VH-VL binders against Protein cereblon (ohgt). Designs and how they scored, part 13

Target 1, 230 residues: Protein cereblon (ohgt), of Drosophila ananassae (Fruit fly) (b3m1f2r157to386)
Amino acid sequence: LSRVPGVDYLEHILFPGEVLPFMIDGSLFDDEMPGLDGLIFGVGFPLMQPPEDNPHKLYGVTCQVYEKGESGRQLVFYKSRALQRIVINCDDIQGPPQYIARNPTSKCFSKVKILPEYFLPEPLKCVDMGSMSRFRDIPSMRDKYRRYQLSSTPWPADACQEYAYEEIVERARKKLEIHKIDTMPRCPIQLSFWLVRNLHLTEKMMRLTFLTDSVNTRLQLIGSTLKEES
Short names: E, the ipSAE of ESMFold2; O, the ipSAE of OpenDDE; V2, 0.75 times the mean of E and O plus 0.25 times the DockQ between their complexes.

## First folded at step 3 (VH-VL)

Design gA1w (from gA1 with heavy chain F107W; framework fv_gevokizumab; at its last look DockQ between E and O 0.03; V2 from the best seeds 0.00; counts 0 for: pae E 20.5 > 2, placed apart)
Fold by OpenDDE, look of step 3:
Structure gA1w (fold): chain C 230 residues (1-230), chain A 127 residues (1-127), chain B 107 residues (1-107)
Amino acid sequence: as target 1 above (230 residues)
Amino acid sequence: QVQLQESGPGLVKPSQTLSLTCSFSGFSLSTSGVGVGWIRQPSGKGLEWLAHIYWDDDKSYNPSLKSRLTISKDTSKNQVSLKITSVTAADTAVYFCARDTYELPLWGSGTYYFDYWGQGTLVTVSS
Amino acid sequence: DIQMTQSTSSLSASVGDRVTITCRASQSISSYLSWYQQKPGKAVKLLIYAASSLQSGVPSRFSGSGSGTDYTLTISSLQQEDFATYFCQQSYSTPLTFGQGTKLEIK
């Protein structure tokens, strides 16, 4: 999405995969909006900015409505889930600037840039897919082949340990055992955001993780937090 | 510290073959994902990509010049060579070699960019 | 081939100015865009990759934005050392192609 309607603001950071409060006031959406089911809107975090960042940038997430219901008081409520991290240029925002004034009735529209969720400059695991070599000379498969090559490259043992996330998973598992949570996503991408939501990280760490585009780096950051607590 | 340095003949006659060498340090072409590319720039003009070679000896050429270009590597010497045959005045330019960094998300398309460049070497084609 | 066009070949500005340089691709390049700085007698320097990612060591006053076919390099507050020629480059498909460059000159 290059354009997200209905940009709202929250003081707390939402991560991809996170469900917004079980009930979102229907006032966030116009009754006349077609296709509310599946509607994607933007949520901005005006307080979440790196010190060196441009003050004209607003970070946020896209959210999707996945359920609409009525409360016993005849109030319409929506359930939504955060999908992707976004950055918004404040100069591109259309509508009243009250979105920053903690006014939940304020709605803005903006072009948005979807941030890369899963850059992987360093492989998390070595994958042996030797058959992929046959795609080397196929232009349409070049990226896939290169991805394979990177993931299949032998690395020194110390490098492997540095980028391995199995230990992070085990540390996380132990920590979460106290909370009777014994399952976590296997996908490192999902895991990186899942861990942030479940490990009760500091606000600083949450912000740092949110601003990190590399899943590997996110996991390492999270892992470092777990080490400090152990 | 990553460094690249181009070397060439300086002057080449028309119809001859131009041979260029890129010597580099601070990285190895044995490392997966690493590549080296050649780019040239005629005086007062923009940059033109010529060719790439990767760690696995995969090569890519500019289609407009493919028939005249040959790129090769000597990993043990940390060198990449480019040959251009049948040169003309149009091949007069500053020639650069640069490290091609390849980044990929876990899915989707990769990104190629040149994170380190040599200072370039001027090659003049003249009779 | 994808043609990269920088609408401005030369731009005059003063220290402290906000400067924007634009680059347009003949087709969508899906953020496969890099920005380079070239100074006489020096090696070309990578500034931005993937349309908006700042290269390590590059001052934060540099930023990249854009999507699809239109991209922008922004210098929030121009410094004396920033006077140079700037090039965009697409890596969406081969052949890799560059813009013609924008020379940033002192006013």
Scores: ipSAE 0.000, ipTM 0.495, lowest interface PAE 13.3, mean pLDDT 78
Fold by ESMFold2, look of step 3:
Structure gA1w (fold): chain C 230 residues (1-230), chain A 127 residues (1-127), chain B 107 residues (1-107)
Amino acid sequence: as target 1 above (230 residues)
Amino acid sequence: QVQLQESGPGLVKPSQTLSLTCSFSGFSLSTSGVGVGWIRQPSGKGLEWLAHIYWDDDKSYNPSLKSRLTISKDTSKNQVSLKITSVTAADTAVYFCARDTYELPLWGSGTYYFDYWGQGTLVTVSS
Amino acid sequence: DIQMTQSTSSLSASVGDRVTITCRASQSISSYLSWYQQKPGKAVKLLIYAASSLQSGVPSRFSGSGSGTDYTLTISSLQQEDFATYFCQQSYSTPLTFGQGTKLEIK
């Protein structure tokens, strides 16, 4: 139960690693609190429907302010970077959240839960159902297991071979400009988010890739898009 | 500079409740990604994980002991507490607390890797 | 529950020796494995996480390897300070479980 000093809405999904610029009315700063450098705040996606978990949940990311940019006369420009996927119980939100484009507020607080990133670094010839079966038996994970089942691509034996990390990387190289390929992360977790940012995924696929905690499943969803287009 | 220190009663009578406290410095449980766990070691035996608690009050318990365990935290005091009810001689052990920081390594989980441990405190259950 | 087995309970070795300690899981744990060093009267120390990643501040003579069910900790040139008990631990699923330990003693 971390409390963030602000919870704002964003009209679209923001993935970890993306830059979120925003402007704030400079008259809202106190003389004794001169800026927002290093501030961590929450950004929620109200248009992301809760799949089948509690309808009181709001998915989003934490963002950290890292740079004060060029400012207008009364508007101060900041840059932030999305760090971690979060989920918020809407009943924990204290104060009215606002859309970040319309003057983000520092008076809306909430407890947040950081969502995990699971990656199995050893590719399997067949899907290892041991990890997924354990989600069925753990009460707190039962809804996440059902969500993965409903939002995941089917897992036939052929999918186990297409699940290979290196194969997805090579297919992505064929679709991207060379200057983007040089910035491709080696970490599979960061790579999964980087691919979503740099590929033209449908809104449905962006929602599915955001909601999965399994990096392996996220990469498979991305890979299925690459097979259809390549 | 990260330090953890266990404190406990030393001696507990059977059937009573054992209360342990982990006091720590150099980090805070208000920081996202931080957790503290409890591990015990009976004399001449291996290590047994008991429970852990994360900054967001997410808790996990060893299923074989879950009905007897309660973990809690006080973030303002930098303390984590563990209670074990209905103790028996089998609960005699050295008890450790240890920190876990949420990390996303290339290989494996970003949790349950205990990077800093306390020195341990001996608890003896006897009549 | 995943059982972690260290088949060797004690090893005798001399300074400068190459030492290998093994750990076997009762099922695949997909490199979700850590190695710890324990000395009497001292705090337990993390050596290796994620099967092969060296913890900050741990000497490079320590290395980890393995996959699936079989994992090893290697000390390439044993030093006086390395005589201790070594435990493996899986973090694949709860309950977290440890191997019974391998005590490394001076010959």
Scores: ipSAE 0.000, ipTM 0.399, lowest interface PAE 20.5, mean pLDDT 74
ESMFold2 (binder alone), look of step 3: mean pLDDT 89; pTM 0.918

## First folded at step 4 (VH-VL)

Design a11 (from tA5 with heavy chain S109T; framework fv_temelimab; at its last look DockQ between E and O 0.02; V2 from the best seeds 0.00; counts 0 for: pae O 10.7 > 2, placed apart)
Fold by ESMFold2-Fast, scan of step 4:
Structure a11 (fold): chain C 230 residues (1-230), chain A 124 residues (1-124), chain B 106 residues (1-106)
Amino acid sequence: as target 1 above (230 residues)
Amino acid sequence: QVQLVQSGAEVKKPGSSVKVSCKASGYTFTDYYMHWVRQAPGQGLEWIGAINPSGGSTAYNQKFKGRATITADKSTSTAYMELSSLRSEDTAVYYCARVETLPLYGSGTYFDYWGQGTLVTVSS
Amino acid sequence: QIQLTQSPSSLSASVGDRVTITCSASQSISYMYWYQQKPGKAPKAWIYAASSLQSGVPSRFSGSGSGTDYTLTISSLQPEDFATYYCQQYNSYPLTFGGGTKVEIK
């Protein structure tokens, strides 16, 4: 159901915060997994075919298993939640073939690199480090700070406003169902992933938003999609 | 073209066993789980169990555990469901259906392709 | 076990009508799956992961919902939509289906 016919990618890119229930051969996991109140096991899922110019990298997420079915069953049901974006070097994968099997009945181990989530507050793009930065953190003074910021920076007003995540939230409300809006997070990092999960983005846009380490860039990409006409 | 072709209709007496086959073609048999679901006349769908054809690992609905046995033959790309100690209440159309190992691959659909169904009639 | 309750059990509607069927789970689930079954035939995958249409499904169909409540909507009913629709959970054992909603064309 890919946008491009014949593209062999996962149907859905799993973003942090997403819940994934799955049934799999229980032999893939250690029977010593901690109980209900203990630490839970993480599972990584490669999400995309490696790039043609770098076939040794796989991108995915760590998933934390928070519920496991009865350990006596051969096929076991798991409930998991995606936590962090990762990249895997295929040279570090131990076990079966370099790429994971479509049916993952074999254990694989690898070192993973956890990908960072960088968020730069909008004011820093428009104001150097002026003495007015103290007023930025005071709710009653934020409007005065913003007026000062706009008057003291060379940035066009439109450029500064374009990076405001509150504006993106307002645009998203116009396109989303009411009950989904009630669950929208306020943290920019969580919001960026929540928006990708709840907006119908093209495969290209989903891949771009997944691969960027910049939360600001991810929000901007999402914002540009909200301005486009389908 | 993905196809699941099931064996023909069966008429069985109470207390006997029936073994229904499901021959897969058009894909790599060991890449997908095979599930069995039944439907009594005029009723809804009821899950029986599943098998991983790669390795033979199974899972059963507790209602059928001990009576149902699901197997797979990799050399013929065929899955089987045997139900023992048949009762009149077991009269139903039995379906095999293909399921992705993870909902993230391909269509992301559980039960994306179904067999045509096998009517099993249990009567004295 | 997770019980799925569909409503209504049956409905009659005219071509062009908007039809909504609901599926309520006894426990919160991550995704709901929907199947279309025509008389005498095997079910067909219709909607997966609550809202994604299976390849070949007309765009007049849509799915929505989260947690315990899910819906399948047909925006403009066509004659070929006469069928029974089943919801299904893939969240815990045993796998369960709803009782079905029979859509009859007037």
Scores: ipSAE 0.549, ipTM 0.799, lowest interface PAE 1.3, mean pLDDT 76
Fold by ESMFold2, look of step 5:
Order: structure tokens, then C-alpha cells, then sequence
Structure a11 (fold): chain C 230 residues (1-230), chain A 124 residues (1-124), chain B 106 residues (1-106)
């Protein structure tokens, strides 16, 4: 979506899949939760350090309301779930953003850019350079192919273990409670965010994992934390 | 410095009403929800409700069966909680509490600023 | 509404002991908060978002958990830790607290 109705600030980083509960004056979120499609709004993280010296960028997520609590005298309790990572150009913001935990007094709108999630199912250990060349000509994959092209000549054997997806999953399983393992998603994109939610990473690591578009790189960052604790 | 100062202790008979005040200072009163929580002697905490002081919108714990009324006066930066049809079970310390303005995680409500509490005793 | 069950309701321990307090939710929740309350005083925010310590809270305190099961741990109990500890959820209306765990230094 190119424009979201409502952009609020959140003091901390929220990852896709996380629940964001809030209490708000119903006049600001008085849209009913439609069937399977609930209200979608944006949440920005103003305290997250901007990457690449881009101070006009506000990173965040879209959230979708999926549950409305019992109404009182116009204050309403909602549950929402973060869906997609976004970036907002601060110059596109219409209205004053406010922290969602405070009393929002005005509506705020913005154009947003939905950040991509890249995952290559084959690790570099099992991939030859010819197979990856097909990505160079696809516009959405062009940047990823350039990264592999620059880093893969020559590709040392010990570096291939850094991309061993299953190894990272097994280390995470050893750190988690057994009942949580049943909820571990099979989708690598969802898994990378699920791991951040369940491993309680440092603020620095949460920023790095949030800013990464490559699921493989995100999993490697998470894996480095698991090695440091062992 | 954020400070919440509540009215003094009260002794009431069953069936009457009590109105507890909570005067806020050190911050912009209309920017923050005010919550009310009570604690019966030797027991745990129970959420009563909340108010958005900007427009007067409220929410209540349904356990109070509509007996609680939370209001705010912007001109004095004071929130009020009135509990009617008092019963002996309503004997408790009543607290006003403000949500920390910028929680790092959980985005939701955790109460970092509390009033000193107001003891309401309901005795026959 | 979401019920929070704390265990134990009270405990006695010696200075230096490791103390663990549990809070179990009737439904899966995203965030758990902990408060410390000393006799005659209002509660104080202690642990937020399950595991983050409020400013000024000693590092001997830690929080852990997710889903339905949460803990507060004191690694080496000190005399000033005598208090009642409450968990609180913010996942659903109405907001609810655990029954409390009174910690007595023996």
C-alpha cells in the first residue's frame, strides 16, 4: 500500500508477527474490524538509529487490528499484529505523529514503502555461480545478485557454513522451551521474525536484524548471538 | 517531576458513595490516560478503569457493574473516581496511576507513576 | 478476561538465596509486567516487557518467559528485596494482575 491511514510512533522496535495491543479513543479507530480484513495502520520507530546516514527515514511496520475489546465509554482496547516492515520519508508525513501509548489527538497519514523480504532457498554451499546468474536480470533480484557476485569470487569453503539455514534452526531449538518448538514456523521469512521475538536480542542486534532485507543475513545475525552465548 | 497527589482517607457506610481525587503535576495532564487501581487489605491489585482527560472518554472493568464513574477536570489537572452503592467488599486502598509515556517494549500500559493511595473504609 | 496465577503466594528465604516467582496466564500474551510493592507504599514498576529492568532496579533481578509462562528471578536475595511482587498483563481488557507473591527474608 502506498498510503496508510494513521501513523503513530512506538518507542521500541516491533517485528512482523508481534502483537501490538493498545487502548485508544474510539473516534480515532472507530472503523469496525471487517471480516477477515481489519484496519491497517503504520507504526514508526523514531528512536531507532537510521542506517547509511539517512536521518529523514523513519522505519516501522504496518499493523492490522484483529480484535476489539469490550467497549466502555468510548475508550476501546484493540489488538493488532505487525505485518510488514516499512520505511517512511518524514517529509511525506501529513499531521503530527504521536506515540501510540499516549492520547492520540489527531490523525496522521503518510505514503509508505514496504520493505522486501528476500530468501534464497539454496545455501551458497550447494549453489554454483551459473545458477545464480538468472537473478541478475530480474529487477527485484538485481541488487541481491550483485551482492553474491561481489562476495563469491572466490568463495572459501568455511564461509559456506555461515549460510547453513538448518544449523541455525537447530541452535535456536536448543535455547527454546519445548512447547514453543511446536509453534516454530516453517516459512523462513516468518521464522526469522519469530526467532527475534522469542530470543530477546540486544537493542543493537534488534536494529541490525530489522534493517536487513535478506532473510539469510538476518538468520546469520541471530545465529551469531547464539554462538556468543554458548 | 511527575507527581500524583490523592485526597485523604474516607470512612463510609454501605450504600453511600465516595469520590477520590488525584491531582497531577509535572506533566501535561491531557496528554496521558489516567488509570484507577484498587487494593483490598492484604490482597492484590484490581484495575477499575481509565480516562482520556482530553475528551473525557472512559473505559471500565465490567466487574464494577457500572458503579464506577471516572472523570477529569482539565483546568485543575485533577482526575476523579466515584464509586457508588458501596459494599464492605469495597474497602480498599484506591490508587490513581499514569502509564509511562514511552515504554521501551510492550507498547501497552504499565504504571510507572502512582498516587500515594486513598484508603476507603466501608463499615456498618 | 485473562487470569494471571502467581506462585507461590508467599515465601521465606535467606539472604543470598536464589528466588523464583512464576506467573501463569490463562491465554497466550505478548507482554508481561512486574511490580514491586513494599508495605504501606504504592507499587513500583520493576520489570517491563517480560525481561527488561526498570531504571534503578538492581541487576540481581531478571525476568523471563513468553506465551503463558513468565518468571521473575532474584539471583542473590538481599534484605531490601522484602516486598510483594505482582505480575500484570496488557494483552486484553480488562487489565489484570496476578495475586501477588510476598517475599519474606528469614
Amino acid sequence: as target 1 above (230 residues)
Amino acid sequence: QVQLVQSGAEVKKPGSSVKVSCKASGYTFTDYYMHWVRQAPGQGLEWIGAINPSGGSTAYNQKFKGRATITADKSTSTAYMELSSLRSEDTAVYYCARVETLPLYGSGTYFDYWGQGTLVTVSS
Amino acid sequence: QIQLTQSPSSLSASVGDRVTITCSASQSISYMYWYQQKPGKAPKAWIYAASSLQSGVPSRFSGSGSGTDYTLTISSLQPEDFATYYCQQYNSYPLTFGGGTKVEIK
Scores: ipSAE 0.280, ipTM 0.650, lowest interface PAE 4.6, mean pLDDT 74
Fold by OpenDDE, look of step 5:
Structure a11 (fold): chain C 230 residues (1-230), chain A 124 residues (1-124), chain B 106 residues (1-106)
Amino acid sequence: as target 1 above (230 residues)
Amino acid sequence: QVQLVQSGAEVKKPGSSVKVSCKASGYTFTDYYMHWVRQAPGQGLEWIGAINPSGGSTAYNQKFKGRATITADKSTSTAYMELSSLRSEDTAVYYCARVETLPLYGSGTYFDYWGQGTLVTVSS
Amino acid sequence: QIQLTQSPSSLSASVGDRVTITCSASQSISYMYWYQQKPGKAPKAWIYAASSLQSGVPSRFSGSGSGTDYTLTISSLQPEDFATYYCQQYNSYPLTFGGGTKVEIK
């Protein structure tokens, strides 16, 4: 994905896997665009300063729309999930950028560089799980299906092989045990981003984690914070 | 129409337990987290915990140090919050509130619907 | 835990006044929400995702903010707006609320 339509700005850091709900005027996404459900757009973080050696860069994420709702106010409510970390050269942005939080009425485009992260195609669609696929669209079984899907989906081996992260996971589990939180992604990539949101990390650490391209390094960084708090 | 109907007011002695119920209707019970929030008289809101009725997973505020237990019965679309070892400080209105389940576990949106509240009074 | 500090804790205003309530978080938050509560009633969802109005909320209400600082604004206060407003974060557990801002009639 080298070009992302509909670039918007967000004044906070969003990590892959997070959900971005927002209200927009229907003008941002043209109704004539086929397949609005599943549309991928970019969200930039203007307050996230790039490194000194990378001037005029805007960091952000790609987001995929997975639900569209009507509000009683002639606005469309979109639910989106962040997918990939990206970096944008500000000079490549075409059109007026707007903040999603401000209910944008315009769209812009940009070339983007996907940061070294595994892309999960159709993350909100059913992976063919054979006879189990029938449960995806059953509301009462949806969460169970999702858990099953996550546990059974093969993940890239490279994401898991560099360093043993089991110890870090265990420390995180212990820290979260006080909250009796037993829901944790199995995918190390998702886990690294999930932990950033659920552990009370400093802004500095969140930024550092976001800028880190290696899942193992992210987990190690996160792990280091766990040691300090213990 | 979405409705969350809670059980009636309770008067309890210190050291006892209370179990508040929240019956959901007008939507698919298992599609939303059920949260519990309390409010002491004249005070702000305090989060107690939550449950995913679909899988039974829970999260708690550590402040309650295991005194709070949240359960859900899918067959009756009812969530429960039990608080043990009651103290005078536990006197509050307890609310259930639903939150939409998000694709990634451990996250949610906002409390879009609330129960009417249940007053629990702890007095000697 | 993420601490949310609302300012002011209370204010007196007249019908037609512009009212601004702030909520400051101890760390950066991705999702801030606002609720309105009237005496003896349960809170009501009011603003979600920092700036989106819940269904039924008048357009005189608006929300803004990012990072650690968020605001709820009433452009022209109406009689039905007198209530207590709470901010809330769903960034991490435990979920937390601001201390509330009571908007009273002057």
Scores: ipSAE 0.000, ipTM 0.489, lowest interface PAE 10.7, mean pLDDT 79
ESMFold2 (binder alone), look of step 5: mean pLDDT 91; pTM 0.936

Design a12 (from tA5 with heavy chain S109L; framework fv_temelimab)
Fold by ESMFold2-Fast, scan of step 4:
Order: structure tokens, then C-alpha cells, then sequence
Structure a12 (fold): chain C 230 residues (1-230), chain A 124 residues (1-124), chain B 106 residues (1-106)
């Protein structure tokens, strides 16, 4: 379990790689912690409540502050970047109740579980179904239409390729402005998170893509939305 | 229900000062930052500054540094913006607006509620 | 400071038209915020965090974008949508707004 100083709540989903800017009273960090620059903190998403059986768990991300705004202001602007997906057990949050207030006088701490990112770099392969009967073939018609069944596969030729990594990237280009393509990460893990944000998926798809530990599954979920070109 | 009620219109002479008030109700005054934004007639929006009512910490747009002073009175849930050394180009509608604090302790980042505005006219 | 450029500065459209307003930032920002302002009134929060609709905003409105380019779209313009729309960044000091896009119904 990793220990992260501070846990906050955000009403929308933040994916690893995204920047979270914020303005905060600098006096809140005058104590034992160094200035906010370099601070790692947790951000939980109440919108991503676990099933009813696990009401005290929150999904979220760790964020690290990388830039401090202008010196000489009492309210200070900071920039942070989301790094890793986490799950927070709310029972592990330490500190007085006011740590959940908008302008608290105390800092809170929580233990978090960092969620893994799995990537299997093998492309999808089509299963050859040409020897099987077609969908909705009537039994009395099978022998009559055997020639068609064997000479024409029941699956589209490009069906398996629609979920291959390279095909998903190519379909994404159709929806993205050229200048955004230049900023695409090369790492498949980072790319999977970048695509979710830049394709502006529905809240349901954002939730599904955030919750999976499989980069391949995340990319397939993204790919499924790209096939909807009505 | 959240309300921000501002003081009435004022006419001032060049070189004088004006102090606009913003009375908050319907929420805990110290849970939100209060910002001030102005809009000259027929023009866009311009940020002046902000205050944390809990501790009195402030931030100002450099353009208004030395002329604008933002304060808050927790006992009356009222924020104030005083602008000194008024010029004709300071003629504008002045708005207060509240903003939630992020990332620590759960809030938003935008101006979710605005006051009705206070017209300040500087005659020359 | 971050400059926000809105296009177009004004437009006239008919009821039922699809309207798109663009806001371009001089540098990358995380989220864009949109406000609706009717003549003589204070601005109203309209879209936050680039794509989330404020409570009470009709579903015909949507927001999208990332990095430097953001858009507000009205899928089927209605008479009550006559207003000036402003984008805003909350990324660095000073906080800045776009110049506004005035939407007029023909």
C-alpha cells in the first residue's frame, strides 16, 4: 500500500497524463511538508463508486505537482500531472473530518493501492469460421447453400483488424485534428489514456476504460467507439 | 439556495475610490473563494482578483496591483472590492463570483454563481 | 498570460441550425469553461471541465476539446439561445476569458 499525503475529490474522471491546475492558499502548507512543488497527492472520483457491496472504496489517481506559479501571491497557482490509477479505501483516510472540507485547516493522509497496467503486445488474430454454418442458416438449407458458406466467410474480412492496435490508431486519426496527432504518445499505455481524453468519449466509456487494468482491453473499448461512423 | 447580492450603482470622480460589496447567502461563506471580474460597456470579461474568506489570503491581476484591495468579513458573509485612483476607463460593471478550491478537499474550478453586478461610472 | 481567441466573434443563425463556437488558447490548457451571458445580465456557468453541462443547461449543448482547441456546439438552435458565449481558462495567472461570441437568431 503506498502512502500519499492528502486526498481530494473530483467530480469528473482524470486519466494518467492529464494536467490538473489549481489555485490554493499557500498558508495551508507552511508546516512540516515541503512546498507543494513535487508533492504527490491523491484525487478520488465519487462518480466512480464501487458496487453497493464496497461503498467505502474510491477510484482515483495520484497527482504530482511539477510547477508553481508566480511568487509573491498568498493564493498560489500550481500545476500537477496525474501519474497512476489508484483505489482508495476510505476507511484508511487519516485526519480529522474537516480534511474533506473545501478550505480545511488540517492535512489528511491515506494509504492507496496503485493499480497495474497490463499490455500484451500481440495483435488480434481472426478465428477462421469459414467451415461453420452461417448465422441463422436454416437446417433444411445448409446442404443447399454449402457452396456459399465455404466460399464466403461469415465474418467481415476486416473485423479482426478493427481491434488491432495499429488499426485502432489509424481510425483515431480520422477523428483527430492533425496538430493533435503530433502530440500522440508512443508508449501504448500512455496512448490508451491519451486517446480516452482526446476522443471525448461518453461518461460510460470513460468509466469502463478507466476501470480496466488491461491496456489491450482499454484500446479495444476505444476501438469499439471508433467503429460508430454513422 | 445560493445568492450573491451586490451593492448599488455608483458614480465617482476621477482620482477617487469605490468600494463594492458582495453579500453571500445559502452556503458556508468560508468554503469558497470569492473572485472579482469586471466588464466595460460592450466589452469582454476581465479578472481583477480573488480572496480566500477563511484566512484573508488574496491574489490580484498584475494590471490592478496597488489599486485593488479585496477583503472579506466572515461575520456578515460579505466580500469587498475597493478600487482606488479611478480613471474613466474603470467605468464597468463589477461582478463577484464564487469558485471552489481544488485539488485538496473536493471542489470545482469554475465561477459557478455570480452576483448581479454593480455599475461603477467614472465621470471625467 | 494565456490568450483565448474565440471564432467567430459573432454569428447569425436560424432556429434549428447547428452552431459551433471555437476557443483557441495560446498555450495548452487542461480544461475550458464556458459561460452564457444575456444582455443586461450576469454570466451564467454553462459548461465546465470542457464537456460537462452545468445543472439546468439543455442537452442540445455540448462541449469538447483538449490542449489548445475547444468547441461549444448547439445541435439545434432555439430562440432562448440568443446570448454571448465566453470561454475561460483556469490554468495560470491572470485568469483570462475569450473575447466572446455573440449568437443572434435570424
Amino acid sequence: as target 1 above (230 residues)
Amino acid sequence: QVQLVQSGAEVKKPGSSVKVSCKASGYTFTDYYMHWVRQAPGQGLEWIGAINPSGGSTAYNQKFKGRATITADKSTSTAYMELSSLRSEDTAVYYCARVETLPLYGSGLYFDYWGQGTLVTVSS
Amino acid sequence: QIQLTQSPSSLSASVGDRVTITCSASQSISYMYWYQQKPGKAPKAWIYAASSLQSGVPSRFSGSGSGTDYTLTISSLQPEDFATYYCQQYNSYPLTFGGGTKVEIK
Scores: ipSAE 0.508, ipTM 0.778, lowest interface PAE 1.8, mean pLDDT 76

Design a15 (framework fv_temelimab)
Fold by ESMFold2-Fast, scan of step 4:
Structure a15 (fold): chain C 230 residues (1-230), chain A 123 residues (1-123), chain B 106 residues (1-106)
Amino acid sequence: as target 1 above (230 residues)
Amino acid sequence: QVQLVQSGAEVKKPGSSVKVSCKASGYTFTDYYMHWVRQAPGQGLEWIGAINPSGGSTAYNQKFKGRATITADKSTSTAYMELSSLRSEDTAVYYCARVETLPLYGSSYFDYWGQGTLVTVSS
Amino acid sequence: QIQLTQSPSSLSASVGDRVTITCSASQSISYMYWYQQKPGKAPKAWIYAASSLQSGVPSRFSGSGSGTDYTLTISSLQPEDFATYYCQQYNSYPLTFGGGTKVEIK
């Protein structure tokens, strides 16, 4: 995975969908490297907790340059967009720097793993079994409790997920400008990242929402933040 | 400890030129672009241009093209902005400000500013 | 050129108040940058990349936004927050700033 020195390590977390703009002195380009258009490169976060308690691994994202912006005569502006969460094997780069890296000798991150985004419905979470738990401890009511359990059909997973999704969307609408709400993704995976990009979260919540592979967990974490803020 | 120290206030007549200096210390001069921004009394901020001290390459706001000349001296870690054909409306505080050079670590912004140089243009 | 419109131009608020300043760009930009300027002083970097606080900026400040609309929020205004705040784009040349929002303590 290619590296762009100076943007290959960030002191803050960059989420998928987020734009990373940067400037490059045009005089550094030649016939061999006329520009960075379309380049996919890696960005690491040295301030994140290492995965699996492994000091030789670093969390990060892939970014792709999608636009060459207008800039001064010698300064070239690029826009890139973060695409996927990754883990970088830092053995190939002599370990992650404590500070933001500058002018690294290597042109590439030799080994990266793309992290999956799991969206797993939890149908049983839609059924409140606790409401009948008091009858379990009463012998005369055990048959009634058992019949209730057997006759209970849990709500469809899609209905439970839709409810949670709509609750989060409604809370977000109250905090965000209306013209931005029209650009909100309907896909839960993209929504989870879009919400992080468009809400001001604490550093702790940014880390927690980045570290989870579960979209459901990420949305719940974001939802809890929306409830706490008045 | 990063510092950008600018030259002192100037009073100039219409039609003359002024050259403001900005001496950098506390960092590697060639690792940052140096920009120039002005602010007329009671007004907002207006970008003039920038230089890459490493290669000497420059960029200018079209409004100042042909009148502004930005230069840098690596041996003294000093950037200069010369504005010619001065008019009364050029009366302003002129600031130098740095932006990390190629490639940036995620953003392009003026992280440190000079104290400003007041240029007064009057007959 | 990209025009930046700040709202409001000025506001008066009491210590402890929540203050929100908005900046709207004439076209979509990648990030917004914010600077704090006190009377007679040079501007100071305050928020970069839309939401990242510059070192030394109190946590009561936050930035948000994407596309054309961005905000700077002060969750609990303090006396030292009296200043003019400017938004700025680094998307294309010429670089442009908003008109500024003057925050005054009641």
Scores: ipSAE 0.000, ipTM 0.399, lowest interface PAE 18.3, mean pLDDT 77

